# VH-VL binders against o27280: the designs that were tried, part 350

Target 1, 266 residues: o27280
Amino acid sequence: MDSMNVPEVLEIKRIVEESESVKTFIFSWDFRREVRPGQFVMVWDFRDEKPMSVSLIDPVRSEIGISIRRVGEFTDRVHGLSEGDLLGIRGPYGRGFELMGRDILLVGGGIGMAPLAALADEATARGMRVDALVAARTADELLFLDRLEAAGVNISTCTDDGSCGFKGFAHERLLTLEENHDMAAVCGPEPMMFQVMRILDERDVPAQLSLERYMKCAVGICGQCCLDDTGFRVCAEGPVFWSQELSRVREFGRYRRDPAGRRVPW
Short names: E, the ipSAE of ESMFold2; O, the ipSAE of OpenDDE; V2, 0.75 times the mean of E and O plus 0.25 times the DockQ between their complexes.

## First folded at step 15 (VH-VL)

Design Dd14 (framework fv_marstacimab; at its last look DockQ between E and O 0.03; V2 from the best seeds 0.00; counts 0 for: pae O 12.6 > 2, placed apart)
Fold by ESMFold2, look of step 15:
Structure Dd14 (fold): chain C 266 residues (1-266), chain A 118 residues (1-118), chain B 112 residues (1-112)
Amino acid sequence: as target 1 above (266 residues)
Amino acid sequence: EVQLLESGGGLVQPGGSLRLSCAASGFTFRDYAMSWVRQAPGKGLEWVSAISGRGGSTYYADSVKGRFTISRDNSKNTLYLQMNSLRAEDTAVYYCARKSNYGSFDYWGQGTMVTVSS
Amino acid sequence: QSVLTQPPSVSGAPGQRVTISCTGSSSNIGWGYSVHWYQQLPGTAPKLLIYGNTNRPSGVPDRFSGSKSGTSASLAITGLQAEDEADYYCQSYDSDLSGSKVFGGGTKLTVL
């Protein structure tokens, strides 16, 4: 097995407070292990291991950043760490986003903006025009706005409670935008992604969407991340899928599965 | 006032080529995806091809894939359809249509007639 | 492509209500994609009549209405007038046809 399948123990070089509930952990990284926006890593705290999206890919400084939202015991423990503490990192895994054309629309909900922030950096470096629709429940949960602005991204915001930008859901804001793009990249809560995908399909905008499922092996052998009807494994064939691949998946936007494989509504 | 004006239709032999044009005015052309839709004499509507506002992505119906090429020149506000290897079944009125933010075809040209016969 | 099924013709007298059906499948209307309707008067280009299942563009009278349920959609015309005599097409998106835009076969409305 190559080094991507065995956790490498890395020192936390820097911690960035992105919000009250989100921190970015930055590590030195040897880019002989290639990392693409949309790929994920398994983060190991020596007790448990969880998939996390890469939010910063910086070959110049030889750094990667991994953004983690505090939502339970594992992420609480990781949020309690300091610079100099150790984490195991396994990866990267999965298929990343592919860029095409002259402009791109990013649609991100909550922590879903993490992989899209990395993609925005690559797209702007290629000279693409980047528009981002950044969604959250509240203004305080909007992520990466300053970083996106500094990169030259044109930002629209929406919040469920109306505290910043458009009051409502991302897909509702999208219907009020008439500008057509060469492609889109979408990441966030699956119900949001379902509605956004429908609109993008109808507009003839090729879309790539990043899915999350429960993962254990991350290399496609355990079957925990499979999608109904297709046999796609999110960790191997995804997590980034084209909308035309997802159109054949009956579970997309309807339900998810817990670690035991049981259906759970979104 | 949104206007779409097709041109370039005519009579052509099987295996021949034509290039259709659609001149657009009254809107910011580069902000909208554009499509070609055709209608054979006495028949219904059939979608042919689509192109994104900045031209970076294109779509084709299976019946024309590999033979037709959609393109646009945003500096001239013009949509094109290059049709090669034409067949009798391609005989139709070809409409230029604008795609709305809801995915409908909200404005149509008057159409240009293409006849493929020997 | 006639992936969506419409009746070939319908008729009604002035003042009456007519309904035109559009039947699709799980890969188009049933998946959740929108239905749009177009009116084509004799010798003219199509005109958008209903978009996003139920919305009317400016200038379309409210006697035209659209609805969608399951794998099917419907266009209703109330207060039928002679000027409504036309062909009507439904349109949606179909994911199984490589992301194709699909039209119904068309319905000729005759005002008696």
Scores: ipSAE 0.671, ipTM 0.870, lowest interface PAE 1.9, mean pLDDT 89
Fold by OpenDDE, look of step 15:
Structure Dd14 (fold): chain C 266 residues (1-266), chain A 118 residues (1-118), chain B 112 residues (1-112)
Amino acid sequence: as target 1 above (266 residues)
Amino acid sequence: EVQLLESGGGLVQPGGSLRLSCAASGFTFRDYAMSWVRQAPGKGLEWVSAISGRGGSTYYADSVKGRFTISRDNSKNTLYLQMNSLRAEDTAVYYCARKSNYGSFDYWGQGTMVTVSS
Amino acid sequence: QSVLTQPPSVSGAPGQRVTISCTGSSSNIGWGYSVHWYQQLPGTAPKLLIYGNTNRPSGVPDRFSGSKSGTSASLAITGLQAEDEADYYCQSYDSDLSGSKVFGGGTKLTVL
């Protein structure tokens, strides 16, 4: 194993409770190792390893943040940790977002807002106008609202149950918008992303979408995150893809692979 | 360097057929939608047809629907326009154009002249 | 006859500011679709001038700027130069025309 791919044992500097199910773990980071919004790291709790998106990049404080949703055994263990505890971090990996234009639209669902929050910080720092459509099932699952607002992001919310903002799905809210942006970045449930991408394509808005797949090696070797018909490896060629690239991916928005590699519908 | 080179233009009688080609180089051809845009002598630009990167989706202006067929061979980096039942009003310079990520046409060929006349 | 309406011609003296309007409707520009602009020099193929309403490709001088509001878009040229004499076209998308790309009728810019 390449020394660059050896996990670095880092102390949890701070923990931010974003919601009932999401925590952000903050680490000191040496920025000689570049990290971009949209890239991911492999988090190792000395028992198992999982890919996680970077949700905070703070060069001033020399910190990064990783937001983790509690969804299974691994994340249960991680959520049980405290400040001062240790985790192994290797990376960053993958292709991150590219910023283009002056006005950008962010469309995020649930934990998908994690990489988008980092992107929002960079975009606003560059003086770009940032609109964000933040979607979730319920109001209490909406992430990073205060953080985005503080950064100067124009926020629209969407909830399935109508508990906050537009009642409905993100693509439905998007249909009500009467202006285009120079670029869009999308991350969330794949069915959401699929619908959003279609709308953006029709409107000729260049879009980047971050895919989630079961990734094991993070270095393009194991093939577990390969996309059907293209051979794209989400960990190497992604996880951020342009809409034109995803248009070639038959499985996008249609089915996924389970941990065993079996095809399962969305 | 992105290059687009049209060919296949010429003189044809009304009701005749012609097949245009556009050879592309300097980019990953299959990643981009392509379009044909024409310009009648002394007139403005008119979008004619478009095809998706993989070729699974095709689009036509109402003025050419049922008569023109757009296709592509990604193995040859070539775009095609089969024109049937040609009319005098189809006389124009035909440009091959690449669709950018923004939906604009960021690269154009030099065009090929099609003249429909008896 | 064009879906997007442009003035047939505009003129200006060197150094002046000129604007070219592109008027659409609720089915194209007003729907929120992006507007792009092209410059066509005499005897040449069109060249992308502005994309995504306001963006300049590399190599395009900052004298050229685009804007969009409501159902209309505008191309502004400051510091007009002799080499700017050309035809200019706006382009967008129209949802009522079976997903067609649509061009304006074009504007001939004459530098006096």
Scores: ipSAE 0.005, ipTM 0.485, lowest interface PAE 12.6, mean pLDDT 92
ESMFold2 (binder alone), look of step 15: mean pLDDT 91; pTM 0.937

Design Dd2 (framework fv_marstacimab; at its last look DockQ between E and O 0.01; V2 from the best seeds 0.00; counts 0 for: pae E 13.1 > 2, placed apart)
Fold by ESMFold2, look of step 15:
Structure Dd2 (fold): chain C 266 residues (1-266), chain A 118 residues (1-118), chain B 112 residues (1-112)
Amino acid sequence: as target 1 above (266 residues)
Amino acid sequence: EVQLLESGGGLVQPGGSLRLSCAASGFTFRDYAMSWVRQAPGKGLEWVSAISGRGGSTYYADSVKGRFTISRDNSKNTLYLQMNSLRAEDTAVYYCARKSNYGSFDYWGQGTMVTVSS
Amino acid sequence: QSVLTQPPSVSGAPGQRVTISCTGSSSNIGWGYNVHWYQQLPGTAPKLLIYYNTNRPSGVPDRFSGSKSGTSASLAITGLQAEDEADYYCQSYDSDLSGSKVFGGGTKLTVL
């Protein structure tokens, strides 16, 4: 049986409280199963299974970290677990970020900073200059600031309410930042990513954006994670897409789907 | 244009074996999950098996688990179904079907008939 | 028996509207899996008619429409024509990925 396709039951080694609503669950991991920033895992709590981004990739300590925001029944149950409790993990799945050049811009909104924190660690370890725009609704929801600072990342912040850094939306803050980077990586609320993508495209900055959709199989056969009109499967062709690929996707930034599959506004 | 051509059907006795083939053309075969779907005479469609594009994941209906094996050779653009321990209830037209990225079966072959009888 | 239930038959006169139901459960359609529909003309292979609940492939007339609500889906055919006489199948997935059955039992549409 292929170990990637069957959940491995792992003990929670450590829990880091990243904010009031976000915890990072750290597991021992055998890196013969390679993990790349931007890939995801399916987390199984023995009742349900949800895709979660990998936020920490540490081959030296043989650890991965998975950051989970409390947003509903599944994540409430997982947030109630303690160190030593068990979760099932299968993966990793999907296409991760590709690094290019020497200067990278990260734009993260809320929990979207999770995969970007993993990417920042890799980029700084390769000697790249890393600028990060970290966005949230309030100061208390800005994620990974201490970790990014310790890694040597140049941080800009924005909050919707102005409680930390620039008051306003991520794309508004972006307009006040350096216009040239070799690439950008973007993850966060889809309306934010759409606006950020427009600015980066105008600046001719190659951008990769990480999307979320409903998933079940994670290997590209059930069709739950498909994007209108291209038929891209988030679990197979993504979750990380180039902006050029997403510019052809009608639904990106325009609407979402509820559990019944209906198109609804963001 | 996308084409799927099944072959290998025929008459076999109960307990016998048969291997079906499906030759694919007009698309990048390794990028698509593939399925076998069967239809007994006068009956509805029954999904039989599926395989991921790279072949790493296989799935079977309960009625065929342990007896049928799906496989693919991406260098030959060919999907296979090895059918062992055949039963009368396996009598059907067997269709090769391509799975779209949306999980639908967007292209079908014309089918190959398998008859299991004494 | 199929886990997706369809009426065995429906009928209508030319020009009328008919609806074919596909009733599932919380483990398939109600879990959020999308629904696809196929038309099978007599003596031929099935053909994709509707995918992802509501989308029509190129060449499928707009008088065919699909919808999904709760644990069920529907195929509607308006302006019924003689050429629409066929068997119709819904298809989805179940939470066990392999599903004992992923197709509905089929509905024979008769054009009177």
Scores: ipSAE 0.006, ipTM 0.483, lowest interface PAE 13.1, mean pLDDT 84
Fold by OpenDDE, look of step 15:
Structure Dd2 (fold): chain C 266 residues (1-266), chain A 118 residues (1-118), chain B 112 residues (1-112)
Amino acid sequence: as target 1 above (266 residues)
Amino acid sequence: EVQLLESGGGLVQPGGSLRLSCAASGFTFRDYAMSWVRQAPGKGLEWVSAISGRGGSTYYADSVKGRFTISRDNSKNTLYLQMNSLRAEDTAVYYCARKSNYGSFDYWGQGTMVTVSS
Amino acid sequence: QSVLTQPPSVSGAPGQRVTISCTGSSSNIGWGYNVHWYQQLPGTAPKLLIYYNTNRPSGVPDRFSGSKSGTSASLAITGLQAEDEADYYCQSYDSDLSGSKVFGGGTKLTVL
């Protein structure tokens, strides 16, 4: 069995409080094991295991960061941990983002900014111009703004309540932008991504989108994250998909699976 | 004022080649995707090709794939369409069109006529 | 043969209301891609008439209106005028044709 499938027990080096509901957990990482923005790891708290996106990749400090939003029992337990505590980490898994061109647009909503923040670091390191549209329900839920700004990212914000930046949704803000980029990377609520994808398609901007599904094995075996009609496994063929791939996924933006695997609308 | 001016059309034999140009003015050219749309005499509109604002991505209709090449020079505010292996069915007025931020073609040139005939 | 289907022709008397339908499928309008409309007067280049399903560019009279539902879109013209005699095209995006921009076959509007 590949060693990557065995959880490594790692010590939490640092915890960064990103917002009231989001924390980034920093771990030492052996970069002989390559990790790419857009990939995920399985986080094990010795009771349960959940997939989490990598939000920080720092080869200089030999560290990775995992940003976790508090949304349930598992994340409640994890958020209760302190520096020096232990977690099991296995991975990374999945297909990450690809970079192309010189100018890139990032569109992120809520915790969806986690993988995009990592991508922003890579893109800026490569000398690319990075514009980021950061969306959230309210100003206090906007993530990674200082980090992105420090990296040289040009930031536009939008909030549902207008508490920061454009008042409205990400796709609405996008419609006000005339500039087209060489490519776009999108991650956030699926309804948001659906709207944004359509606009980008119609603008002739190649786009990659990171999907979220319930994942159990992370190795394409259990089928929990299988997309209808296509057979795409989010953990194996994704979680990052090109817009052309998602155009074949009729369920995209329309319905999802609940924890029991039942089809439910968004 | 946004202006698009096509040129390069003319008569060409089947199998021949032609290069169309579109000179753009009145807007930041690099910020907008551009397209070629053609219209055969007495027929409807047919999308031919598109190119992203920075030129990193190109798209083609199946009917012209492998034969036509779209390109742009943002330093010259000019869009190009290299047409090779021309066929009779390629006979049409070719329009240069700007893609709006809403995905529509918000500005069109007056078109240039391409006639492929033996 | 067009991906989007339009009636070949419609007609109306001055002052009347006419509608032009644009029927698509699950891979274009039904997917959720937006519909745009163009007016082409005889001997001229197309002009954007309606964008993003329902919006009018500056200079387009409010007697022109667009709508979209399901897999179809519609252009309505109220208070028909002689100057409205033209060809009208709907346009959208199709995911099954390698990301093609697709036009309807066009509708010739005759003002009687």
Scores: ipSAE 0.801, ipTM 0.900, lowest interface PAE 0.7, mean pLDDT 94
ESMFold2 (binder alone), look of step 15: mean pLDDT 91; pTM 0.932

Design Dd3 (framework fv_marstacimab; at its last look DockQ between E and O 0.87; V2 from the best seeds 0.73)
Fold by ESMFold2, look of step 15:
Structure Dd3 (fold): chain C 266 residues (1-266), chain A 118 residues (1-118), chain B 112 residues (1-112)
Amino acid sequence: as target 1 above (266 residues)
Amino acid sequence: EVQLLESGGGLVQPGGSLRLSCAASGFTFRDYAMSWVRQAPGKGLEWVSAISGRGGSTYYADSVKGRFTISRDNSKNTLYLQMNSLRAEDTAVYYCARKSNYGSFDYWGQGTMVTVSS
Amino acid sequence: QSVLTQPPSVSGAPGQRVTISCTGSDSNIGWGYSVHWYQQLPGTAPKLLIYYNTNRPSGVPDRFSGSKSGTSASLAITGLQAEDEADYYCQSYDSDLSGSKVFGGGTKLTVL
């Protein structure tokens, strides 16, 4: 039945232009195959295949949405498609977010708001109070603000240039937020996530973070993370990790690796 | 003016129970995580337990897990520590402490003494 | 021994500068977690003295300062005064101890 996880060629039902560089592609989906916020799918354009996070999970309309930032050749080709065009979708895969308590803080940077928007919908449907700190370089790069507001999410914004909300980085804004939450969910650029995680740890706020590089990971990065597990590979359970799992990964937030495997600063 | 006032300490037999209270005033109590920190006579500070501002997350030091329960009543601005199965090594002054948004303990109560002896 | 190591005592004459060290590890101070300092006068509750490595709360004199480097932190007191005689504790977060708050063992400051 529909619980089998097989590749499907699906028609693009709608395209939402979220910003100049981000589009959400909406597909019909049979929810007998469960999709959880924080899981990813493999998107195939009949030439190449890349992992992408699910940003919309709408069982009432039988739809999922996948938000894609234009960053290279594959995403340029996908951004050139129209409603009615076809894409291959496999999944979902990976470990999604787990909700706990009665209020949650979301901290998202750029496209990292995509899985958090899906999580916000689930959290509000469960009756949780949801606060979101939405970060970007500029105001016109802030994602999902209208959707989050319509869902009843309390939004704080920050932009590097100060064009909307707090001028500065997400972790700097976080230090000025006095409300203490039952949990947090974080997704965005890894340097941002490291700083946010440290603050949340110190506040005793349990946090889950979604790592892009573990979703796109080459075997080399996973090999590094697997060596610090005692009888258990933390990196094998991504893309969503608890902060305590990531605190054991010495490279998190410190550096990345180039294609030759060399350490490069973020 | 932030104030924290502990009560409920006293002398108790090993295996006994006590419930500590901490009355908070001068701030929006539900916005702050709270902790209990203890200090045995002549010894240093030891973190015991923490609870989130809304009460949905709790934390315990290994030495007290399963025996102590932290809770709060935000309608009464009161933090609690239920201490069961008390042992001699639990003898200490117990402080109520507020956790700042920087993760420090920025305000402390005067402490309440718990003595566990036969 | 405590997770954060402090000297058991330090001393200085009035007007001098003293420092109190707090030595941690890669799982706490070295990971990047903040260091906070508390002063405990005899017979009183601890009071926050320095937070977030270097910040002073309102009412704390500017002769108190904090620093952090590598896996260690330091509290400096300049212009030492008789009322500075107290116990001093550093505090941080340790990721390896189930995310526990950790205190140093304390340092008794004696003003000669």
Scores: ipSAE 0.674, ipTM 0.857, lowest interface PAE 1.5, mean pLDDT 87
Fold by OpenDDE, look of step 15:
Structure Dd3 (fold): chain C 266 residues (1-266), chain A 118 residues (1-118), chain B 112 residues (1-112)
Amino acid sequence: as target 1 above (266 residues)
Amino acid sequence: EVQLLESGGGLVQPGGSLRLSCAASGFTFRDYAMSWVRQAPGKGLEWVSAISGRGGSTYYADSVKGRFTISRDNSKNTLYLQMNSLRAEDTAVYYCARKSNYGSFDYWGQGTMVTVSS
Amino acid sequence: QSVLTQPPSVSGAPGQRVTISCTGSDSNIGWGYSVHWYQQLPGTAPKLLIYYNTNRPSGVPDRFSGSKSGTSASLAITGLQAEDEADYYCQSYDSDLSGSKVFGGGTKLTVL
């Protein structure tokens, strides 16, 4: 067995409170094990295990960060942890983002900004111009703004209630932008991603989108995250997909699977 | 005022090459993706190629893939279309078109005629 | 042969209402991609007439309107005028053609 499939018990070095519901947990990382923006790790609290995106990759400090939104029992337990406490981490898994071109557009919604924040760091380090459209329901749910700004990212915000930036949804804000980028990376609620993808396709902007599905094994075996018709496994072939790949996935933006695997509307 | 002016059209033999240019003015050229659209005599419109604002991404219709190359020089506000291995079916008026923020073509040049004939 | 199907021709008398249909499929209009319309007067370059399904650019009279439903779109012209005689093209995006822009075959509008 590959050592990457064995959870390593790691100490939480520090915790960053990103918002009321989101915390970033920082861990020491051996960068002999490569990790890319868009990949995920399996987080084990010794009771349950959940996939989480990597939101920080810092080779200088030999650290990674995992941003976790409080949404259920597992995340409640994790949010109750303190610096110095232990978690099991295995991975990384999945296909991460690829960078191309000179200018990149990031479109993120809510916790979807987690992998995009990591991508922004890499892109800016490579000398790329990075524009980020950061969306949330309200201003207090906007993530990583200070971090992105510090990295030199040009930020546009939109909120459902208009409490910060453009009042409306990400795809609506996108329609008001005149600039065309060389590529885009998108992550957030799937209905948002679907709308954003269509606009980007129409603009001939190559786009990568990170999907979220229930993942159990993370190694493409259990089939829990299998997409209808294509057979794509989000944990193996994804979670990052090109728009052309997703165009073959009829369920994308239309329906999802519940924890029991039943088909349900978005 | 947005202006697009095509040039470089003419008569060429099958298998020959031609390079089209489109001079743009009246807007920030680098901020907009550009496209070539052609129209054969008495026929409809056909999209040919597109390029992103900074030139990092290019797209081609299947009918011209491997033969045509789209490029741009943002310092000169100029769009190019290098056409190689030309065929009779490539005979058309070639339009330079700006892509809007909605994905439509909001401004068009007057076109330049390309005739491929032996 | 066009991915988007338009009637080859339509006609109407001055003052009448005419409609031009644009029929697509599940890989373009039905997928949710927007439809745009262009007017091409004889001997001229195309002009954007309707963008993003229903919107009129500045200078386009309100007697031109666009709609979209299912796998089809429609251009309606009310109060038909002699100057409206032209070719009209619908345009969209198709996911099955390597991300290509696609045009309808065009409709010749004759004002009687």
Scores: ipSAE 0.703, ipTM 0.872, lowest interface PAE 0.7, mean pLDDT 94
ESMFold2 (binder alone), look of step 15: mean pLDDT 91; pTM 0.936

